# Designs tried in a protein design chat: VHH binders against p49116. Part 289

Target 1, 238 residues: p49116
Amino acid sequence: EGPLLSDTHVTFKLTMPSPMPEYLNVHYICESASRLLFLSMHWARSIPAFQALGQDCNTSLVRACWNELFTLGLAQCAQVMSLSTILAAIVNHLQNSIQEDKLSGDRIKQVMEHIWKLQEFCNSMAKLDIDGYEYAYLKAIVLFSPDHPGLTSTSQIEKFQEKAQMELQDYVQKTYSEDTYRLARILVRLPALRLMSSNITEELFFTGLIGNVSIDSIIPYILKMETAEYNGQITGAS

## First folded at step 20 (VHH)

Design pb109 (framework vhh_ozoralizumab_d1)
Fold by ESMFold2-Fast, scan of step 20:
Structure pb109 (fold): chain B 238 residues (1-238), chain A 119 residues (1-119)
Amino acid sequence: as target 1 above (238 residues)
Amino acid sequence: EVQLVESGGGLVQPGGSLRLSCAASGFRFENYGMYWVRQAPGKGLEWVSYISWDSKYTLYPDSVKGRFTISRDNAKNTLYLQMNSLRPEDTAVYYCATHWLGSSPEDSRGQGTLVTVSS
């Protein structure tokens, strides 16, 4: 009967490739994004409630919400990533594609609208000064979304989402007691995550993956991934 | 300037083992995740392993999980693939690769190393 998340789930530390190249390129952006994606997936798989749902449900949930988790991670790690610099480089590359007629005008418009939505989201989160506990619970709320098509065990997923919402409410009420409307301001930002296309996120941040491996296709393998810390913990359990 | 040189392939009996190596140069190897991929005769590229820059994360498709182990030595700019319990289906040219492959893998990959699993 413990909390949904522990202090270990609040810790979310992204290590960037160092040094940042003088001129940003596709492989640096892809490596940076991949590190954030792997960190986000490892975060999700470390939650006991998530593991309790079973492998098939875990895979379906993460396939449905990886873009929302990734976007929350971009907002949380925006300064560490120098996200504004990365987005400027992507915009510059897109402008060059316009001049070379490599993309249709409609596609360019869709991609630019996606970048605008991403910037607006990250700016709103920065303005609210969302802390690490709040980010952890927001990620849990989007992870335990019972309303994605094709999900099984939706009642258990909904119970975990409600538990995340209750624990976020308790935290915000205690930590920001004088700001009566803070929780409402935070929660109304979440629907915007579903307006952003996972296909466009993949095009912007994961270009250059070998064999054109889609994020959807690698999610099962990421969730099964082996880590040095995980192997050490299993060994320590004797 | 970016170069990847694979080695260690050869003929091996079913159930045997091989260790592949990839010598990397021309980029900051220690900063980038690395892949092993293979191509059987007449087939497309198949991803067979991934390792993160810091070796914390390793990924394997079900076809090789438990049999293959990817590792790296960042001080030597070298990637390895230990292949155990080899099967005829593992016969392929093996390539090492990183995120900079873009849309033309043929232009970005090394020459590869041939692994043949047969009697």
Scores: ipSAE 0.646, ipTM 0.811, lowest interface PAE 1.1, mean pLDDT 85

Design pb11 (framework vhh_ozoralizumab_d1)
Fold by ESMFold2-Fast, scan of step 20:
Structure pb11 (fold): chain B 238 residues (1-238), chain A 119 residues (1-119)
Amino acid sequence: as target 1 above (238 residues)
Amino acid sequence: EVQLVESGGGLVQPGGSLRLSCAASGFRFEDYGMYWVRQAPGKGLEWVSYISWDSKYTLYPDSVKGRFTISRDNAKNTLYLQMNSLRPEDTAVYYCATHWLGSSLEDSRGQGTLVTVSS
């Protein structure tokens, strides 16, 4: 009945570990990326429409789209993260790995191509000057994707995606009324998210796992994440 | 260099409780999430719990949820794991860790503390 997203869902504030070290290391990069991943998962789970789909559907959706949500988050938070500096440090590390023969040249080429695609995506979003409302709705569009294999509630997911698209259109037409083609320019950027490998994102930002556990394997636990905000509800105040 | 020192392990009867501690040094403890992980004899590493830098977020797998509680004291650079209703399958070496472990990572865990749940 109400809008798909409220003002609380537009707010997306990443708090970085401070200070940024003079020489970037894997631990700082992983902590920064983990904060963005957790913020993105918390954002998704706070949406009433998402909650209404149920636990199994929620898990399946996020497993399918976490890399798209994470990449949109990287673009949105690129300045706060100093993302260009992080990517430059990763590139420098990869070039050193070639010299030490720790990684194959073919693998490094794949990773470098991924970094290039990521930089191009973030640059395109920055050039379009995507605002917080637009990012919130783009994240909702990729979250409520009915086309992933194995989904059971596809009709309801499609309705939520259509609602996200309609609310984005209404917002853009109202806020950027003189720019008739802005919505089209924004939406054509989304397919690029599916060209980026979740495995390479995991290698770049999350560097290894306990017991060979992948990000998609821990997603059910992240979605069940307890927060201080949820614990505060014990007072029963509505 | 990250240094982690676990303590508090021991022999306990099924249904018993133990409290583990991890003393951290060599990094800004207050700025980083922390993990408890365990390794049973002859098995791989298993994630047990996570806590964010500010204690705002905690994560537990279903195997320990409701029985184990992770906490931290940033002023003391110390991580804790309160383990209640212990089961024989909880028998393992317990490690404190700063991030997820993998073959491409620097060593992010401590030396471990042994927990044995047996009659």
Scores: ipSAE 0.558, ipTM 0.769, lowest interface PAE 1.3, mean pLDDT 85

Design pb110 (framework vhh_ozoralizumab_d1)
Fold by ESMFold2-Fast, scan of step 20:
Structure pb110 (fold): chain B 238 residues (1-238), chain A 119 residues (1-119)
Amino acid sequence: as target 1 above (238 residues)
Amino acid sequence: EVQLVESGGGLVQPGGSLRLSCAASGFRFEEYGMYWVRQAPGKGLEWVSYISWDSKYTLYPDSVKGRFTISRDNAKNTLYLQMNSLRPEDTAVYYCATHWLGSSPEDSRGQGTLVTVSS
């Protein structure tokens, strides 16, 4: 009945650990990434259309697309995060691993290629000057992807994705009326997100202590956050 | 340089309660998320709870949800775990940690405190 996203869904404010250490370490990077992940999951949970799909479908969607949402969040928050500095620190750590024979050359090459692709993606989004409304709708398009294997309610998911696409088109045509090709330039960026390995993203940003636990395993717990906190965030209220 | 010292473990009967504490030093405790993890005899590490730096977000697996409560006092650099309705399967060494959950070999947890739930 209403728009897919409200103004509260456009607001995406990341608070970084303070201060940034002089020499970046795994602890700071993991804390920063975790804050972005929680913010991204909370953003998704606050969408009424997402809630309407039900808990099992919600978990399956987020498990399938968390890396795409996270990467869009990295691009959107790149300046706040000083992402280029974080990536430079990761590169330095990888160079030390080469020197100490701790990782194979092939693995290091894969990780370096991933970092390069991430930098290129973030730079392209910055050059396009993607605004908060555009980021919100790109995230919604990614979230409501009906084409992931194993999904149920695919027709309803597709309906929500089409609604996101239509609302993005309306926004871009009205806000950037003189730039007839802007929407096309934005949308052709999205396929690159699916070429980025979630396993490599996890290794770079979410290095932690706990056994064989994956981000996929943690997603259900993040989505089951306390009801009071969840209700307060749905409307942008306390 | 991260130092974590757990305390508060002991022997307790089923249905009993314990309060664990973790004294943190060597980092800006108030800026970092904290975890409780446990290791039962002969088993791997199991995540028990998480609290964000600002106490806004707390996470629990179904095995402890409703029974355990994580909290922190940033002024005292101390993390707490209130454990209620304890069960024999809660018997484990409990550790606090500062890293996000993952498959890392990096050991940033403390030395642990033993909790034994037995009649």
Scores: ipSAE 0.651, ipTM 0.817, lowest interface PAE 1.1, mean pLDDT 85

Design pb111 (framework vhh_ozoralizumab_d1)
Fold by ESMFold2-Fast, scan of step 20:
Structure pb111 (fold): chain B 238 residues (1-238), chain A 119 residues (1-119)
Amino acid sequence: as target 1 above (238 residues)
Amino acid sequence: EVQLVESGGGLVQPGGSLRLSCAASGFRFETYGMYWVRQAPGKGLEWVSYISWDSKYTLYPDSVKGRFTISRDNAKNTLYLQMNSLRPEDTAVYYCATHWLGSSPEDSRGQGTLVTVSS
């Protein structure tokens, strides 16, 4: 019937904490990442197809894919975030930790490998010059993944994923009509998202969010969050 | 450098209300999300509420949702927690926290503020 995503779902504007400190610290990194996470959750929650699946299914889908959505968001917002600067600061901190023997070499190796995978992913998306419509549909394809364990309504989720794929194809063929293989080049990037560790993403970006609480455990609370846009309520703002 | 000073705790009767305040200094308060966490006698730290830098997003666990309201005044560098319909199980030391300070009592400059709900 109607399109899966409207023009409002293509808009994805991250507001960064300002000014950026001269020396990056965990607080600035966690605040920046939390803003992207909340923006990503708000984006997913705003999709009518997502709302139609019901709260339990919504929670299960986002718990399964938040790291993929977050990583796509990092790629999309890499310039706004100065992501290369943030990652360089993290690398510098890890190198200092080696010198001071505060972390094991195996742990540092795992984290460094994750950073390099993340940089390669973001670089590949930048080289492809992925636009806002393409990012919105890639996020929808990831969100409506019917193959996660424990999901209900898998037939409906699959239909929404297929609709996202179809609408992406239509958009790319119309907008980039001269580039026959563009869609294939874009889609082949997606499997790499599932190879990135959500645990290491948490350590890099969310260590200070709420103590030792995992992102997985707070997903239900984030999806239930009160916003003035949705509830029309006074949400402690004044 | 980061300093947080909690106040507003006290003895209150079941069903009563209290408003907690947290005075923040040493960082750009207006650009950072803020948390309230509590520790009841003999229990671990429990997250109570979160508010984004612009007050657009607030989060509450089910234990306090509908009873507690988090708010902030960026012009005054002050965080608030309005607590209504208080219960004996809300008795705890309440701490405000930033992202990197965690929910540990050692991270609060003001040592928190004690709330006792008793007749």
Scores: ipSAE 0.558, ipTM 0.755, lowest interface PAE 1.5, mean pLDDT 84

Design pb112 (framework vhh_ozoralizumab_d1)
Fold by ESMFold2-Fast, scan of step 20:
Structure pb112 (fold): chain B 238 residues (1-238), chain A 119 residues (1-119)
Amino acid sequence: as target 1 above (238 residues)
Amino acid sequence: EVQLVESGGGLVQPGGSLRLSCAASGFRFEDWGMYWVRQAPGKGLEWVSYISWDSKYTLYPDSVKGRFTISRDNAKNTLYLQMNSLRPEDTAVYYCATHWLGSSPEDSRGQGTLVTVSS
């Protein structure tokens, strides 16, 4: 019954392919995004409360929220990824697709609206100067969402979400004691994550990962991956 | 520019094993996730396995999980597929790829190596 997250869960380090190519392509974008996705799933798997819910519940939760976790990760790692450069390259590719009649105008509008929502979200998080502790707890609030359809153990999930909210509040009040409204400004950003389409995120970032298989379809395989950490070798070398 | 050369295919009896290799050149192999994909006679492309750049993450469809193992040697720019407990339905041309073929067909795969599982 200790804290929901430890200092280990605050550490979130993305390693990018290096160097960045002179001309960005789908493969570089997909590789970068896949690294962030795997890092995000590894982060979730490392939480004892998450492990305690059991494999079936874990799979259902991550399938429901991977896009929200991924988007928070994009915001947190925006500088490391040079996300603005990646999004500019995607926009350029879409403009060329319009000229070549490869995509319908309605589809391009949907994709551009998604990119604008994503840019606005990342800009708002940057403007708020969200720190590593705040990102960790926002990810935990998103992960332990009891309101996704088809979930079991919703009372326990809700308890973990409330614990994440309480620990975030305690951290913000202590660390940013003179900014009375900071927590409110942070929390009102979260609903925007659910307005972003996971299908459009897949199209923008994951076209090269697995052919006609969706991200939520591969999540069970990633979560069932065995590591020394998850096989009960906590004190062993990883 | 990207060059992928598969080897190790052949004729094997059901229950047998084969180890496929893919020699990569023309790019920084160590920076990219790698794929094995296959195409059975008269069928479409099927994903077989994925490995991340650092070997930390590997993915398999249920059809091969527990029987096939993907691995890589970044120092040698080489990708491997260890195939155990082979079945007649594993008969296919096996391709090494830097990304899933449906995203871009241009220079995304090698020429392939034929695996035939038959008595």
Scores: ipSAE 0.524, ipTM 0.758, lowest interface PAE 1.9, mean pLDDT 85

Design pb113 (framework vhh_ozoralizumab_d1)
Fold by ESMFold2-Fast, scan of step 20:
Structure pb113 (fold): chain B 238 residues (1-238), chain A 119 residues (1-119)
Amino acid sequence: as target 1 above (238 residues)
Amino acid sequence: EVQLVESGGGLVQPGGSLRLSCAASGFRFEDFGMYWVRQAPGKGLEWVSYISWDSKYTLYPDSVKGRFTISRDNAKNTLYLQMNSLRPEDTAVYYCATHWLGSSPEDSRGQGTLVTVSS
């Protein structure tokens, strides 16, 4: 019928906590990350195609792809978050953990490799100057991934992913008509998202969100948010 | 220095109601999500509720969903938990928190407020 995404779904505005403290701490990082996670989940829930798949499918999709959505959100919001400063603080904490023998060298290596991959991804997106429409469609492509195990309605999910790909292609061809290979350069960046460990993302950004409960386990609760609160967030209404 | 002071606990009969308060100081309360967590005698910590900085998101586990309501007054730096239809299994010490308790070496558990549900 109509387009997969409306202009409302292109708008992705992260509000950060009060001015970044002189010394970054776990609470500031976790609060910032939680705001981005909630914004990302709210964004997904607002898509009519997503709603049409039903609650169980919605939960399964978001549980499978939240790390990819979150990472795209980090790239999109890197400037407003001062992500480079946050990553530097995390690296400093890890270096202190090595010095104090709090973590194994092997684990620290895995975490540092993750930070390196994250920084490379964000740098690649910045270099390509990905705009808000492109980010919205990339998030939609990731969200409507039919290849996660345990999914029902995989044919509908695949159709929505193909629609997202088509609308991204149409947008890029119209907006960046002089850059014949732009779409290809953008799309080849997406596989890197699946190489990023959701467990390491949780350890870096979500320590202290809800105890020993994983983000995967929290997602059903986020998706159960009351309609009034959800609608208020979409419109900014009283 | 972050300080959180819980109050409002007490003895109540099954089916009764209590309203807990948490007075916050030492940080910009209006900028952080807030939690209520509880610990029953001999058990581990159980999260009870979460509210985002702007009150747009509230989260509850199924054990309290529909019975408990979290709210905040950012102008007063105060967090609230309205507890209705209380059950004996709700008996616990209730703590407010800016993050999950025990997640850092500096995270010292406060006194909390005791809620006892009995006849």
Scores: ipSAE 0.573, ipTM 0.785, lowest interface PAE 1.5, mean pLDDT 85

Design pb114 (framework vhh_ozoralizumab_d1)
Fold by ESMFold2-Fast, scan of step 20:
Structure pb114 (fold): chain B 238 residues (1-238), chain A 119 residues (1-119)
Amino acid sequence: as target 1 above (238 residues)
Amino acid sequence: EVQLVESGGGLVQPGGSLRLSCAASGFRFEDHGMYWVRQAPGKGLEWVSYISWDSKYTLYPDSVKGRFTISRDNAKNTLYLQMNSLRPEDTAVYYCATHWLGSSPEDSRGQGTLVTVSS
């Protein structure tokens, strides 16, 4: 059988709203985040192995890992997003909320800790100079996680994850042949993704765009999104 | 400030069609995803359709998928909803939105456009 990912799956091109406003607002942040979320979902849907698992399994996998995929996307697209500027604006808003007694101190502490963890993750990935192939395979490893509760087809999911790990290993060993420990340094970053709260990510990046509807509740509909590229790939894969 | 003006509603027979329009102003329409939402008599707001800024992604709940088509004309700052095979349960006031309505004090909402599906 061929490789898990093709060259088209390595391409991950985020287009930002332009121009960036002088003063960041919730609407700009939410639009930017939604573009990354939709790009991430489209990326997952385009993988033949993912399609082969079927709609119910696809929905369960993405519900379990969307925050991890989104966070990897934030790290990969940090420069194009000016993510540091967005996070600074969020921090400034939180500091104003403390002064106005609009939020509890405990809640603000949780959110600030989440922002710190996110910054540390993105900085670690930047220091490692993770390339596009490495990001694609890290996203695949996260997507094909067989250990989430309630999953069916766990043996097949595990085989796809192992295939992703093997193909990443082959790529890193050939491309970075003189850095024998690079793969280990990259893989050890992944557990940190599971320590970040999807609820806090939703509060930071998706407030005011989705309203009262949770990302969890709309994931099945996002996965059914129509796109010319996705429809073309399904037709070709058949 | 965001201004949205919906039009195109009316009375139609079951199985009929209508095309709704939303004229947008006060923001960079071409940069923002757009939604159609509806409110049936005595019910809350229900999401109907989404279109990305570049028309690349469209999203529909199962209740309208295959019957409704969302589109946009960025040059005219106008959002459209083509509604086919209308059913009595589609009776509602239809609103367009760029920010989820009611989530911010700055949010503005048009009067909507009434769609009545009845024999």
Scores: ipSAE 0.544, ipTM 0.768, lowest interface PAE 1.8, mean pLDDT 84

Design pb115 (framework vhh_ozoralizumab_d1)
Fold by ESMFold2-Fast, scan of step 20:
Structure pb115 (fold): chain B 238 residues (1-238), chain A 119 residues (1-119)
Amino acid sequence: as target 1 above (238 residues)
Amino acid sequence: EVQLVESGGGLVQPGGSLRLSCAASGFKFEDYGMYWVRQAPGKGLEWVSYISWDSKYTLYPDSVKGRFTISRDNAKNTLYLQMNSLRPEDTAVYYCATHWLGSSPEDSRGQGTLVTVSS
C-alpha cells in the first residue's frame, strides 16, 4: 500500500492579494481567508484516500473539520498572510465597538478569547518550527477524524487517520532524530483546534457569505468547485 | 468607493438565454473573487455563482449548475454571467457582488439588472 500523502500534498502555496491595504478592511480579510479556505478544500479533495470514501462521507468530514483545517492553514501561512497585522486590525475594531457600545461586553469577551487562543496556537506552531511535511500530516489527522457524530465508514476513516499518524511518526523520528519528544509536543497542540468556535472563525474572517449563508452550508458547493485538476480526477482520464 | 454596474437583463421566454455584465471600479478587481447574487420578488438574496480572482475556481449551486457560466475579464474590470435554458424561477434582480457584501456598513451593490422569464 503506498503512502497516504504524496509530495504534491506537502506543497501548500497561498497566493495573496497585493498590495495589502494601508488600512485593513473586511474585503481584504475575507478575500485572504477565502483563498486559504479554497486552497484547504482543494488540498483535501486531491487526496486519493479522501476520494475513496465517497461524496457523502467527504462532505460530512469537511463540514465537521473545516475550522480545524482552516486554523492549521492560518498557522502555516501566518507569515505570508501577515496574520498578526490582520488580528491586530480585528482587535482594534473590537476595541472601537466597546467604546461605541455597539456590541455587548460578553460577546466581545468571547471573540477576544477566541483571538487569544488562535494567537497562542499560531505562536506555538511557529515556536516548534513546524515544517511542510508535519503540517500536511497534521491536516490529514484532523481530516480523517472518525469520532465526529453522524459519520459512516468510521472504520475506514480511522484506518486513514492511523496511517497519517504512523507516517508522521516515521517522518519526525527520521528527520528530527535527536529530538525525542518532538512528536509529542506537536500532537498535544491538536486538541486545542476543537475548542475554537467555527462560528467565531466565520465572524472574524468571513462575512456570512451574503445573507444568512454559513460556511457549514456552503461546504458542499465548495467541494464541488470546478478546477482542471479536479475535473481530470473525476472523469478518470487515463 | 466600490462601484458595480450591472447590465444585460430583460424579458425572455422559458428556454431562452441572456448574458449579464458587471462593470467594476473603485477597487483592484483582478485581486478579488466575485459573486453573482439574485433576489426574486418577495424573497431574500440567493447567491448564483462565484469565480476566483484568477478564474481557476468557479462554483455553482445545483439550481443553476450546467445552465449558467460565470467568467471575468480582469483587463476590462468586467464580470459576466452567461445564462442558458432559463426558467420562470430564474426571474429576479441580478446583482454583481464582492466577498464582503452584507458584512460592513460600507457595503454597496449596484442597481442590479432585472431578468424576467415569462411566456
Scores: ipSAE 0.574, ipTM 0.767, lowest interface PAE 1.2, mean pLDDT 84

Design pb116 (framework vhh_ozoralizumab_d1)
Fold by ESMFold2-Fast, scan of step 20:
Structure pb116 (fold): chain B 238 residues (1-238), chain A 119 residues (1-119)
Amino acid sequence: as target 1 above (238 residues)
Amino acid sequence: EVQLVESGGGLVQPGGSLRLSCAASGFHFEDYGMYWVRQAPGKGLEWVSYISWDSKYTLYPDSVKGRFTISRDNAKNTLYLQMNSLRPEDTAVYYCATHWLGSSPEDSRGQGTLVTVSS
């Protein structure tokens, strides 16, 4: 009935650990990434349509799409995070791993390809000058994806995705009326998110969080935070 | 230099309780999530608990959920682990950490504190 997203869902403020160390390490990278992950999960929980799907369905949905949400968050917060500096530090660490022969050549290649895809995605979003409203709707489109295996209520999820796309279209047409093809340029960026491996994202950003437990395994715990913690994270000002 | 000093370990009977402490120095403790990890005799490292910098988020594996509680006092640069309903399988050296151990060449693992649960 009402709009899928409100102005409160556009606000997405990442608070970074301070100060940034002179030499980046897994502590700083993991802390930064976990803050973004928690912010992204609580953003999703703040959407009434997401809550309406029920706990089992919404948990399965986020387990399937967390990497896409996280990557969109990286692009949106790239400047705040100094993401290019973080990725440069990761690349340096990988170069050292080649010398120590700790990783197979094919694995290093896969990780480097992932980093290049991530950089390309973030650069394309920056060049398009994606605004906060556009990011909110793109996150909603990937969140309400009906095509992940094992989902229930796929017709309802699809309707929420269509609503997100309709509201994005209305916003872009109103705000960027002179740019006839802007919506198309934005939407063709989304398929690239599914080419990026969640396993590689975990290795790059979350090695310091829970090294032997996958992110999708902790998502149910994150989503169950219902009290002051959840509310504080979403509306924790800025 | 990051320094972490664990204390509070000891011998306790099954069903008993212990409170572990970790005194942190050499970094901005108030800005980092903190971990408790353990290593049982002859086993690898096992994650026990996580707490965010602002205490808003805590995570536990199913093996300790409902029995262990992580907390922190940022004014005192101190991390705590309250362990209740202890079981023999909780016997391990417990480490305070700023990250998952082994993920960094500059491992910030504390010295550890031994917890033995035995009748």
Scores: ipSAE 0.517, ipTM 0.711, lowest interface PAE 1.4, mean pLDDT 85

Design pb117 (framework vhh_ozoralizumab_d1)
Fold by ESMFold2-Fast, scan of step 20:
Structure pb117 (fold): chain B 238 residues (1-238), chain A 119 residues (1-119)
Amino acid sequence: as target 1 above (238 residues)
Amino acid sequence: EVQLVESGGGLVQPGGSLRLSCAASGFYFEDYGMYWVRQAPGKGLEWVSYISWDSKYTLYPDSVKGRFTISRDNAKNTLYLQMNSLRPEDTAVYYCATHWLGSSPEDSRGQGTLVTVSS
């Protein structure tokens, strides 16, 4: 009955492993990506509306949208991650793979197109100077997407998505009152998230899991992640 | 190079307890998440526990939640697994690893320590 998001849901602080290696390696990139993934899942779990949907629905929603949440997180944290440097290192590795004939041309093309789409998305968000409140609501709109195949409780999910959209509209109109078209510019960026392959995101940032475990398989365990903040929110303790 | 040395395994009766240790070297231990993985005889690798670099986040599958506790001492470059209320199905070789997302198991896990839960 209150607002969908509180000020606590605006805070999204990624801490990077330190020091950054002089030459980027897969382990540094995967640790950085894992931190962003855990932060994104913890953020979602902290939303009372999300908790109210129940465990099975929460798992299904996050399985459907983790790539969209992760990509929004990459855009939001692009500067702290030095994402352009990470992507440049990945591109350099792919160009070396072409020269050594280790990957098919079709696969390299797919991955390069994915990197281009990711760079374009992040650049668009940076150009719009999306603030922390706007990112929080965009993540909520993505999280509460009722239109993924196989979801149950779609009416309740749609209600929360509409609430996220309304609260974003209210925020933008109040904060950026002179920019009549800002909300429209922001919202037309969202469809691009669904054009990006979660499989390619896994290969770029989460290469080679122990025991051949996918992100889809670990999502239920990530959502059950124990934190002092989350436990305090559930029990109502300060 | 990354080096991980597990210890603390042994034979224990059902309902007993064991504390595993993993001595880490060759990387900035304090800046990387760590996890425990196990492999029962004739089975694949099963993830057991995860702890973030700062100990803020810990994850457990339902099979061990409430019985196992992961912890770390960044000053000593050491990872721990406290195992309580052990069951016969916990019998496995236990490995520590530096990365479980986007990493090679051959590069990131140690030699392992055998835990046998039997009467």
Scores: ipSAE 0.521, ipTM 0.736, lowest interface PAE 1.5, mean pLDDT 85

